# VH-VL binders against q89xp2: the designs that were tried, part 1

Scores and structures below are computed, not measured.

Target 1, 226 residues: q89xp2
Amino acid sequence: MTSPCKHGDRPPGRHDLVFVSPAGWRAMLDARDDLAADSLLARWPKMRWPTIRRRALPHEATGVALGLPLPPSAGKKRVALLVEIDHVASVARPPSLQQARAYAPRNWWPTLDRLDGLALRHSVDARVYGSLAWQSLTGLDYVTGRSDLDVLFEFRSETDIDRFVADVAAIETSAPMRLDGELMSADGAAVNWREVHGGASELLVKSIERVVLLDRHQFISGATGS
Structure headers, positions and changes below count from the first letter of each chain, unless a header shows other numbers; Kabat numbers aren't used for antibody chains.
F, E and O stand for the ipSAE by ESMFold2-Fast, ESMFold2 and OpenDDE, each averaged over both directions (binder to target, target to binder). V2 = 0.75 x the mean of E and O + 0.25 x the DockQ between their complexes.
[cut] stands for letters that were removed.

## First folded at step 1 (VH-VL)

Design g01 (framework fv_gimsilumab)
Fold by ESMFold2-Fast, scan of step 1:
Structure g01 (fold): chain C 226 residues (1-226), chain A 120 residues (1-120), chain B 107 residues (1-107)
Amino acid sequence: as target 1 above (226 residues)
Amino acid sequence: EVQLVESGGGLVQPGGSLRLSCAASGFTFSSYWMHWLRQVPGKGPVWVSRINSDGSSTTYADSVRGRFTISRDNANNTLFLQMNSLRADDTALYFCARGDYEYWDAFDIWGQGTPVTVSS
Amino acid sequence: EIVLTQSPVTLSVSPGERVTLSCRASQSVSSNLAWYQQKLGQGPRLLIYGASTRATDIPARFSGSGSETEFTLTISSLQSEDFAVYYCQQYNNWPYTFGQGTKLEIK
């Protein structure tokens, strides 16, 4: 592989939690008066809260492009951050359904429990991202009455994807919220589960570097075309 | 090898002054917040002062504010603590330490300490 | 300021034993709690930060747990080099404070 990987660091995948080193946080706050003036952002490194990977803009070609979503009370905006790869201290997977359950509205619990059981039956690793994930990571109020439940479903070679998404759709039928989310292959390529369930012949597949249209069969089998 | 080495401690009379130094090696000194802590025998460490990466921000424990001054020389990888108007209760082993997080979360590297005794 | 109270103050143990040390905070410090080992005649060494994350090159026998006001450090099988004083430290509230220490002594 030709991707830069320094000091044994793994490159962050979609929705992975990226913890910036103390040196990286100091450099960002020292360079950005807007970040330093925000009391919540000033507390972020002290609380050991993560960031997430985002797609780099052209002027960000060198470095790791990160995002930090603020809660609705702080304007529900995404703060753009840029750090050098050497300032990435660690990378973690998003919270599991079980970890996030304690922070979810009580009426979401049956849906979370059903999804957990479904994932186990289909050899899928299910994790949360979006509002519920940030609420569980920070203890701050991100989830509102309008929030979706966002689930990342990492499937394995033995997973029957068509059956899995049909079962997800069945669970959503009785859910108190919209169940959004992505199916992700082991190599990090992801697609919205609803597009797969909808029978689209071409899927909008997303990775941290690219967005491409792939035939359904190509995504499911992991085959890439030229 | 990441290392911090303190020097400059000694015996001083009440009201006197001492300047402590901390020589850093094995890491990019200018990228880290640095701290001074002190410890009396048989007790836990007590935080004394901190300085940010470029030296533009300093903070002090209430007990030393106005008497101690922390500073750094990034060109020579050295941290300093200027101690004035020394009192008997400043007697302790003084450590420099590297801050792991911006809010001095954890001190991941410490020196061996330099003893300061304030006595008549 | 937040007061950290460690217990026991002194513990006499033999190599091979499982040791559990406690640290109690006077008010919540979330998970912003570190543990240090200080051997006689040496400076402190960081063992655990974030209540449960082991620092680099720290042996697997050391583990931390807890949140809010109740924290524990566990040494699963005590080695001869582990006889030392152990300190907890909170970095949730200013000013940063340390516990009074727990001393491990050989039986």
Scores: ipSAE 0.000, ipTM 0.398, lowest interface PAE 17.6, mean pLDDT 82

Design g02 (framework fv_gimsilumab)
Fold by ESMFold2-Fast, scan of step 1:
Structure g02 (fold): chain C 226 residues (1-226), chain A 122 residues (1-122), chain B 107 residues (1-107)
Amino acid sequence: as target 1 above (226 residues)
Amino acid sequence: EVQLVESGGGLVQPGGSLRLSCAASGFTFSSYWMHWLRQVPGKGPVWVSRINSDGSSTTYADSVRGRFTISRDNANNTLFLQMNSLRADDTALYFCARDTYEYGSGSYFDYWGQGTPVTVSS
Amino acid sequence: EIVLTQSPVTLSVSPGERVTLSCRASQSVSSNLAWYQQKLGQGPRLLIYGASTRATDIPARFSGSGSETEFTLTISSLQSEDFAVYYCQQYNNWPYTFGQGTKLEIK
């Protein structure tokens, strides 16, 4: 469904899609009566739909911690899954704006088209996550009248971050929905774009492993620490 | 540049053992899942085993499970394959290969070594 | 397991020709297909992943297309260094499997 991560370009990031093997699904469903009894979860492996990576809890150190968001009609729950590493079949990036467009409400199309053009002009790789991503991946109804458009903006060294977030804010003023989303550096560290636009001196920077506070200048320069 | 160099192959009798090594350079070895694959001349590669970035999880093809052990030494950028109870059908050129995704699995292989030959014959 | 069948098994060509290699999967692999080049005495070299994305430092004459069960690797204007065996590999389902290869040789 979605493009895999580019060879050698970056580490696995937040919102990346994880495809579990048939054997992995079998092992998970056999271990959990609650999951096996859920008709939508039984359908998941048959349709070959992905999961998403989440931060592991302390007791999950030896496995791959995954999440599976259910649509609003099923209570909009997030199902926590744990799979053995050998049961991960592949990993892919979230859907592009172009892939998601066909599944989006028609009144969102102008905003998606403006964001796609903006990303191209600023050397940004823009992808969707959240409700629209899951609707595009499954064909199920995840997007509601209350839904945000969630966009992951992977910036490059040549990107003018301040100009980019100002242009995102300008697009939001005419959008029929709230634009939520993250700016992500090449090393996988992400921060909410609105926090950067708001002029905060310290940013809450998130990665697959941790959450840290960094000076705005440090994040923009690409330094998230190790 | 990324480089993987295999060693440790050779001629052994059925039931014998060999330990293969793969010396990695040019990248942060400890960040990548690593694989062993093998190839009989004139045929396509066959996947043998994988190990995650910290060595806490390993997987094996059905044909080698219980006989082969994959391991890694992140301090010395080296991947290993301990092969026990070797059979004639284990005869192949053995490659180490890097998975394409830091700290995770993409399950296609962006860099391979040149291979080390293993011959199991009486 | 998913079986990948490549065609032709052997193709005799001259430099400058446009070459098309096929890979068929026994069941859908979406776009999760990679192509490799292997020269005698060397390990495979990744050319294409995601069916159509060119790997780092791979010349523009190599391109991939296809989805689901039918995939194609195209080499425009074949160069002398392109004579090799080409393998497709699927990574949609574990275990990850390879095709039997297409050998490209000089006429």
Scores: ipSAE 0.000, ipTM 0.413, lowest interface PAE 18.9, mean pLDDT 84

Design g03 (framework fv_gimsilumab)
Fold by ESMFold2-Fast, scan of step 1:
Structure g03 (fold): chain C 226 residues (1-226), chain A 122 residues (1-122), chain B 107 residues (1-107)
Amino acid sequence: as target 1 above (226 residues)
Amino acid sequence: EVQLVESGGGLVQPGGSLRLSCAASGFTFSSYWMHWLRQVPGKGPVWVSRINSDGSSTTYADSVRGRFTISRDNANNTLFLQMNSLRADDTALYFCARETVYYDSTGYFDYWGQGTPVTVSS
Amino acid sequence: EIVLTQSPVTLSVSPGERVTLSCRASQSVSSNLAWYQQKLGQGPRLLIYGASTRATDIPARFSGSGSETEFTLTISSLQSEDFAVYYCQQYNNWPYTFGQGTKLEIK
């Protein structure tokens, strides 16, 4: 389930959804004739669909850098947007597995149900991002026959990470799609679950602000926050 | 405009040392992960070393570990590669490159320098 | 480490032709694949990232497609400035690796 947050609450994290105010959309579209001419961008504010945060380019230092992915039928492009901070209306977490299930291809349902049950048993909060997330948020066709299922697995201190990723790998063996995704600590740092399952001693850990190479134990134990 | 300009390459004998520099301009240098890559004529680029935005984390290819040191001076927008105990197989064109950060997608290089040649030969 | 194999090694073509270059990964790299163009005496120039997204200021004639282990770079109508070596790069697994390149030369 996606839970909206008020503007100025928790800063947006990885894959978090950013809702732009009507005034923010107007200001942005007024500044760029190319965006104002795009029929999908005209629908975005009317439907109250979100955007996602991206890292700012050098020329965007004084705004909130955002993006939105266009569906494959519109060229599968990501549109880069820039808004003033006071035009961010709210932020929300990505859709839950249960929310996304209603918009997923029917043959994906058993995999989503298995992942949901696995997450509950391991004290993991599982959410979708990528194609399925955008399909569930907009009702537009983002998922294709080649699409991965992209899942965020936010683990807790009691989670047995090694057992969890082994179980994820087991679920993938019977899945009709590739299962991609990230393990995320409570502070928002994330790593691809396959790197952990593969036994790598050093992990490429991503956050909204930086990318660091961490010892596996440091990431799993949360040593930087303890 | 984003620019990366390498310097410091040259001809050295085996066992010698060189210090490569990369002068960055046109962007907030202190916000980006930076890399050194090298390329032998007729082959693709090969990753050599990586440094995070504040210089607190560095990694090296196994072939150069213990011999090369990557560092950065954020006050002067400069990236360095100190190369010690040079071998004939270190001969290559050396590039500095900026790692792209966008949304959650990182690990590709949006800007590279022109390269500085390093030849290790007796 | 993941090995990227590009084909063909060399392609001789004329301006105006449609060109297709291939990159195959030894293991799945999802869509985390970039394409670069390198001209003699220059560093590589980013063309495509995320398998299909064009980088800033890259002409529309360049397009990327593919996922997992099979990727394609297409130039719809070759221009004289497009004669160069093209490299693919994966950033799904550390360390990042590049293909051996495809050289595009005038016929």
Scores: ipSAE 0.000, ipTM 0.441, lowest interface PAE 12.4, mean pLDDT 84

Design g04 (framework fv_gimsilumab)
Fold by ESMFold2-Fast, scan of step 1:
Structure g04 (fold): chain C 226 residues (1-226), chain A 119 residues (1-119), chain B 107 residues (1-107)
Amino acid sequence: as target 1 above (226 residues)
Amino acid sequence: EVQLVESGGGLVQPGGSLRLSCAASGFTFSSYWMHWLRQVPGKGPVWVSRINSDGSSTTYADSVRGRFTISRDNANNTLFLQMNSLRADDTALYFCARDMEYYDYFDYWGQGTPVTVSS
Amino acid sequence: EIVLTQSPVTLSVSPGERVTLSCRASQSVSSNLAWYQQKLGQGPRLLIYGASTRATDIPARFSGSGSETEFTLTISSLQSEDFAVYYCQQYNNWPYTFGQGTKLEIK
């Protein structure tokens, strides 16, 4: 009960959900008056809602850099948090398309269903992040009439990336919302799917640690570092 | 092992003042949020005030705001409640309690110190 | 503020009996509800938190259930040391509030 981390858990990746222990929340609130004074943040640990990992600033090298977005009613602010590694209680993948569907506007359902089917055919693990993910995790109103559908597509070595993004573009053509999202390699590096579809020879690849410009072939082959 | 012992209660006239103390032992006092609650015999407890681990943040029930002040001395493992402008309806048994795992439920309470406000 | 109403106010029972105590909230408190036992001359003792999670060292005969506005505390086989007053408490909304209590008396 005193150990915050589960044995064998993988380290947090892009958009992975990080659950902070009660002791970790106590330490954060004790250290920061701004967090303790916010009624929604005071509810966060009580409701057992997650955080997400973010890139650490230089002075944050010894901790786990986390964040959470507040809903539009609270100004859409992103709250930056820092915890000791032993205050990470567990890590989970972001919600699947199926899990998030129940919280989505009904007119989004055909698009979600098409994306789920496409991902299965291409050996892609499709998850939601952004507004729909936070709405499904908290029950709070994050999705608005202007919201994009944000999807994380984790591909495998056997995935035909060019075919996959062409099919994503076809689905977006009939969608009632803008389909934003990232293609993510097994090592956690990600690129916007639209850059790949657009035929760019060099891609802006993002990871937890850095942002780099890679040749298209390097990204597709899984080489995210030079 | 965990113990909370309240003291400082007594009989006081309306408009008077009392300072309650809570001596904590058996745990790392400086790591816990602490609360004061009160109870009239035959009724349920009523939450009065809370203080965070370092004493920088305090919250009060509407009925005591501006009259009561919660504070703590982490070096001596002691929680305080300064009560000013006491009223007849402040008469109660006063408990200190430890916050359980950051949530606002209470895993350990003291035995209480009686406060009677009467002429 | 959220009002918690406990029922019955008083219950006369014999050792060995199954006892169910009720706590109703005036508005939803999710699962953020705790139960306490208080004996004469003592401070309250935490029994259950999160509506259904038993606190450390609390006997298995105590169990909690419910969500939203309707909660129950059950004692599956009443022991002589269980005669006390029981309180529910919500910690979903500030100010934190307690019920008026249910007193268990020897029949």
Scores: ipSAE 0.006, ipTM 0.417, lowest interface PAE 13.4, mean pLDDT 84

Design g05 (framework fv_gimsilumab)
Fold by ESMFold2-Fast, scan of step 1:
Structure g05 (fold): chain C 226 residues (1-226), chain A 122 residues (1-122), chain B 107 residues (1-107)
Amino acid sequence: as target 1 above (226 residues)
Amino acid sequence: EVQLVESGGGLVQPGGSLRLSCAASGFTFSDYWMHWLRQVPGKGPVWVSRINSDGSYTTYADSVRGRFTISRDNANNTLFLQMNSLRADDTALYFCARDEYDILTGYYFDYWGQGTPVTVSS
Amino acid sequence: EIVLTQSPVTLSVSPGERVTLSCRASQSVSSYLAWYQQKLGQGPRLLIYDASNRATDIPARFSGSGSETEFTLTISSLQSEDFAVYYCQQYNDWPLTFGQGTKLEIK
């Protein structure tokens, strides 16, 4: 689930899991009374649970902007964190559909299985993020009756994007939950799958570092044509 | 369906105080960060204050810090704004709003109340 | 603080018209921009977030575009219920700020 990534290694992409060193956690908790007062947050480094990368706000000092959601039972807090790059211990990809399935409600299983099969047929690497991902990573209850299924679809050059998103839309019509998610190119740029399904000629493409409007062909072909 | 209903506004003299309430229904109130915003007729909204899901963390706009206190009662699904040392420029329609949950999207508001009017004048 | 300037301040239009509203930021807000609709006597209603994502139950005629400092809200075929004031809001930096609004009124 983890992959080695130390100071100087490539930065994490969207929805990648970032593990902070014990020294980094101590520095953060010492700087923030609100974080130190939360018993679950104090437990986070002891359990070795990850954070996620977020875009840094302009008022934030130099560093790596991170975040984590606490579960509903702990107030469903959205915690914004900032660490020095030296305190990033490792980076991992978000959980696969197969890894997350065991933690999902039983009525979600047919949808997860259909998405897994679809991804295999289209050479797509499907990962979960959001409530189901955090539930699978921590064992805490994040998924509720109102939760969306959030999926990251990393496509390859051979993927027929138009056919893929049409098939995703078809799976959603019989799903017991809203199917949200992003299409991600090999270089880490992402767009909401519904925007692509809608046939927009220009897409709002997001990465950790930037947001750009790209021609649909530019996004599908990656850096080629830009 | 999500509903937010503000109350407690009124006419008050400069230096006076008011306590605003926001009654929440249709969602698990204790799961969400909540905000107060205010709006002068004909102008855009202005952010005033926010409170985290359990009430342990609060922040305020510079113009109200030290005078206003945000709080919540999760047992009764109610958000409060205690306003002290009121000034003429605090005159506005006051809204409570629910913060969108996703940490990656930041601070936009998916649901607002209808507002409660506060007029500060002699 | 980041200042958002909306244009035009007031726009007189007829149903069926394509309407374009602009929002300019005094400094880059990346894609962290939302659009709201507000009718008289009501609180704002979220239309668009992250510059281009349509909120739940918002009709397809509403679309958002733009990045950095220049953003646009488009209504492809104006309906009678669309006459309202529209606000943009940035959430790239604190304090959170809103534009002054664009009022759509019947011609």
Scores: ipSAE 0.007, ipTM 0.449, lowest interface PAE 12.1, mean pLDDT 84

Design g06 (framework fv_gimsilumab)
Fold by ESMFold2-Fast, scan of step 1:
Structure g06 (fold): chain C 226 residues (1-226), chain A 119 residues (1-119), chain B 107 residues (1-107)
Amino acid sequence: as target 1 above (226 residues)
Amino acid sequence: EVQLVESGGGLVQPGGSLRLSCAASGFTFSDYWMHWLRQVPGKGPVWVSRINSDGSYTTYADSVRGRFTISRDNANNTLFLQMNSLRADDTALYFCAKDYGDEYYFDYWGQGTPVTVSS
Amino acid sequence: EIVLTQSPVTLSVSPGERVTLSCRASQSVSSYLAWYQQKLGQGPRLLIYDASNRATDIPARFSGSGSETEFTLTISSLQSEDFAVYYCQQYNDWPLTFGQGTKLEIK
């Protein structure tokens, strides 16, 4: 289940939820007329809705770079935020498949249930991100008829990665939507599951700070060098 | 008049399970985040779990994560806490509490239901 | 986590006295601090939020002040119904934490 963590319990990883303190929100809104003028953004801190980590621009190296996706009805904009580390109140993992299920279209339920069972069998921690995650966190309409189901699969050392991605591909065959997602190692490095399933010898591995090409064996073993 | 009434506490063996309930009245239950907190006599309250207005988002204290499940039934104005794998250190008086408006301070609490985990 | 330390632990007072209770945070909580009153057999009752704002239906004799790490709750003229345990709570950082309490008892 999604649980807020004390700031500093672990650094925020890809798709982790970052909760900005009320003081941090007041500082941001006071400094940014564009944010304060937007009624949805003005209510974001009142609802205690999270933000998400993004890669920092060079001038943002000393702060925590955050993003806030708005729903399609608001023009599907991504708002870039920067806060000082002391204004990060807590960090939580993305919603679990079960938490997000109640907000998903009914026809997605069998796919979510199959993925939940698969993750349990393979010692994988499965979370949702993207449109379904934000819809479940805010109650706002993020999911459309064209939305993908985005799943983050954090694997363990005992996980049979090749078998797992083959099973994910089998589940997608009967899914009513495109099943997108990432395999994530314990150190927070992630790769699209389709690249692993496709048998590529080099994978495009993403972290909060970097995008690198790694040998398949290096990724599986937890090495992020090149 | 806002009222929160907890029930379901009792004596249980280590490793056992209990389901706590909180009956809410006097406010639009489906509009508010709800919390469970617990308190050992002579000590301050400890936050346990929270759930958003429609039940789609939940969070838990590290000490109970994976063992407790918070849920709600908005049609019947009831909050639940399913407690599994209970340990002696879960012994406490359990309160449900209403969030002021997703601000993390509590404008109304119930009277509490006692949970004792002992052989 | 942020530790809240309340002082004194116990205070013996008479009705009519002015009472000041302290809450100290191990790190800054800005103004995100609430005070609760708890009587035996009851759940806590919200008195003060955002360090100094009085909650609905709370008598004017209760007031809060302070910021960052030092906070006080003052009862200007203690009434017999005010004998209780008082807790502070911070909500600036996760996890939410409460102080250990200050017990007001009759002299």
Scores: ipSAE 0.000, ipTM 0.416, lowest interface PAE 17.1, mean pLDDT 84

Design g07 (framework fv_gimsilumab)
Fold by ESMFold2-Fast, scan of step 1:
Structure g07 (fold): chain C 226 residues (1-226), chain A 121 residues (1-121), chain B 107 residues (1-107)
Amino acid sequence: as target 1 above (226 residues)
Amino acid sequence: EVQLVESGGGLVQPGGSLRLSCAASGFTFSDYWMHWLRQVPGKGPVWVSRINSDGSYTTYADSVRGRFTISRDNANNTLFLQMNSLRADDTALYFCARVYIEYSGYDFDYWGQGTPVTVSS
Amino acid sequence: EIVLTQSPVTLSVSPGERVTLSCRASQSVSSYLAWYQQKLGQGPRLLIYDASNRATDIPARFSGSGSETEFTLTISSLQSEDFAVYYCQQYNDWPLTFGQGTKLEIK
C-alpha cells in the first residue's frame, strides 16, 4: 500500500511556493521589529500569501530559508526569512500559465497562449515565476513595463529539448517582452533555456542546494546519483 | 450572508440549448473569480468553466469547449453559463462557486445549491 | 488529468469516534489540495485548503495533513452534524479534479 512509485515524488524544487503557518508568522514577526512595523508585510499572513524558497546560507542549515519579494511600489525589496520546518504549513508549485494569464498585461496574452500550446506539444509543464507569478498570487502590482516574462519549463523524457528551445526562441521574436526562463529536469536541476539554445557545451545548472557547471549531455540525461 | 443561487435548469432534448444563471449576494461579486461545476448523483464534482473578476479571461473543460460560454454581469451580480449542443452526458446538477484569489489556489469557499439539467430524448 | 482516489468509500462510525479519511493523487499535487463536506441537498462546504489550513469558521476537530500524492483528513471527535460525504480536490494542474468521495454513515 505504501509501495514506492517508480517516478517518485518531485524533489524540493526551485521557485516552489512555501506557505508559513500562523504560528510561524507570529514567531517571525515577534523576533523582527522591522517586519512587524511594515504594514504590507504584516498583512501577508492575513492574506495567506506564500513565500519562496531560497538557498540557505551556511548558518541557516537548521531552518527553512525563505524569501518574500515586495512589489516595486514598496522598494522591490527581497525580505529574507528563516522559519522552523514545523512552521511550514504547505509547499506548492508556481502558478500555471493559465492561472497567471488573467493578471498579465493584455499584450502578453498571445505570447502566453503560444507558450501554453508549445508546452502541450512537447510534454512540458510550464509554470510562471518572478513578477507575473507574484502579481497573480497577491493581486499586487509587480509587473512593470521593464518586466521579463519568467517561465519554468519542466521537461520529460519524451521532450525534444533542442526543438523545444528553438520554438521558444521563435516565440520570443514576436513577443512584447523578454522571455526569460529555466529548463528543469525531473530531478529538479534547472538551466536558463537560452544557454541550451545558444549551443553551450557546458551549462550553469542550478538547484535548490547548489550551482554547478555540467556538460550539456549530463544535464539532458539527468542522473539519480551525484 | 454570502449566497449563490442557481437557476435556469430543466429538461432539454439532445442538441438543445439552455442558459444557467447564478445570482450572487452578500459580497463584492466583482472581486472574485467564479466557476461552474457539475455533479452526477453519487459521484464527485466535475469542473466545467471559470471566469476572472472582470470577465476578460475564461477557460473551459475539454468536454464542453466550443459548446458552453461563461459570462458575468458585475453590475447585477450575476454569473451565466450558456450551454449549446447539449448531450446526454451533460446531465447533472450544476453549481456555481467562488474562489478567493489571495489563497493562490482554486479552493471553492462558497457554492450554490445547484440547478438540475437533464438532457434526454 | 490528475485522478484522486479516496478511501474508504464508505465508513460506518459512532459520534465521538476519531475518523481518518485518505486521498491519493495519481501524480504530485504538491500541497494544492482542498477538502469539502457535502450534505444531502446542499452544495459542498470548504473545510481545508492547501492540504492543512482550516477554512474560516471550520471547527478545530477538522484537520488536514499530507503532501505530494498522499493526503489525510482527520475528524478528532465526530459530531452528529458531521455525517456527510467528503471530497478532496486538487488545483495543482488543469483541469481541476475531485475524488469520488467518502461517505460517513451512522453505525
Scores: ipSAE 0.000, ipTM 0.405, lowest interface PAE 15.7, mean pLDDT 83

Design g08 (framework fv_gimsilumab)
Fold by ESMFold2-Fast, scan of step 1:
Structure g08 (fold): chain C 226 residues (1-226), chain A 122 residues (1-122), chain B 107 residues (1-107)
Amino acid sequence: as target 1 above (226 residues)
Amino acid sequence: EVQLVESGGGLVQPGGSLRLSCAASGFTFSDYWMHWLRQVPGKGPVWVSRINSDGSYTTYADSVRGRFTISRDNANNTLFLQMNSLRADDTALYFCARDTLYSYGYDAFDIWGQGTPVTVSS
Amino acid sequence: EIVLTQSPVTLSVSPGERVTLSCRASQSVSSYLAWYQQKLGQGPRLLIYDASNRATDIPARFSGSGSETEFTLTISSLQSEDFAVYYCQQYNDWPLTFGQGTKLEIK
C-alpha cells in the first residue's frame, strides 16, 4: 500500500497533523509516568489536539515517530512520542492562513493578509506551522514577542519560484516579526525560502525521511535524488 | 438552539445515486468535525464517514470507500454526503452528527439530526 | 473491530423501578464509552460519556459506571419518558462501534 496511515486517504507529510486514537494515548501515558503526571498531556487526547510527524530516531525503527510542542508556560519543550500504526486515527493539513489569523496577534494581520494574497496569485497553498499553528489548534498561548511566523508554501508547476520568494522577502520588510518558512514541492520535499532567495545553486532539502543537497533545478522540477 | 436537519433521502434503484444534506444551526459549524452514520431498524448505528473542520481531511468506512463522498460548505453551514453506486445493503436511516471536540473526546456524538431514510430497492 | 454486546436485549419495566443495563466489550475500551437514548422517530441523544460523566441537560437519575470491558447504565427511578432503546458506543479505537441496543418497554 502507498499510504502508511491506518485511516484516511492521504499519508502524513511534513508538518501534517497526526491524530492519535485514545487507545494509543493510553498506551503512551501508561508507559511514561512523566507524561501521565503532566496535566496538560492528560488533556491532550480529551481535547483531540494533534501531534506532528518527526523523523524517527535510530532506535525507533518500528512504529510512527510523533511529537508535540508544549507551550512556553509549560517549559517550551518538545515531547517525543512513538505509536503503533494502528493507533494513528487520522491526518490533516496544518491550519490555513485564514484560520490562523483568528488566533494571531492583531499586528500580524496585515502580513498574513499580504501572504494570503500572494499565495493566491502564485498558485501556492500556504499553511502555518510552528507557534501560531499550535496556538490556533489548542487555544493555548504559544506565540510570544520573539516568535517567528512559520509558513509552509506548497508550490505547483505554474509557480514562478524566483518571483515568489522575492515577493515574500518584500512582505517581510514591513512585517512586525521574522517571516520564516519552507517551500515544498508536490512530492513533499522542502527547503527554507531564504536559502532559495539567497541564490544558492545547491539547496539543503528536507523530507520526512532525510536531508540532502540538491541542485536548484532538481528541487524546482520536483525531482529528488535517486 | 443547536440543531441538525437532514434531507435528500428517498427510494433509488441499485446502482443509483443520492445526495444527502445536513443543515446546521445554533453553533459555529466550522469549529467541528462532522460525521455521517446510518441505522437499520432494530440495529445499532453504524459509522459511515467523517470530515474535519475545514474539509481538508475525510475518512470513510471500508464498505463505502470509493462510492461515497463527504463534503461541507462552511459559508452555508451545510454538510453533504454524495452516495454513488448504491447497493441494497446501503438501505438505512442516515444521520448527520456533531463530534464532541471540546469536552467528550474522539468521536462521541453530542448532537444528532432526526435522520433521512434511504431505500435501495429494485 | 471491537464488538459491544448489550444485555438484556429487551426489558419490561414499570415506572419507579431501578433499571440496570449492561454493555460488554470484546476488548478493553478503558473509559471511552458513551451511552445514548433513542426514541422512535428521533436520532440518538447522548446521555453519558467517558463511562460515568453525565452529558448536558441529562437528569440525575441517569448514571454510568464501569471500565475496561464491563459497563453499566443505571436509571435510579424510571420515568414514563424513559421508555426507549439504549445504545452503548466505544470510541477507544477505530472503527467506532455501537452495541445492538437494549429496549425498555412498559410492563
Scores: ipSAE 0.008, ipTM 0.494, lowest interface PAE 9.5, mean pLDDT 84

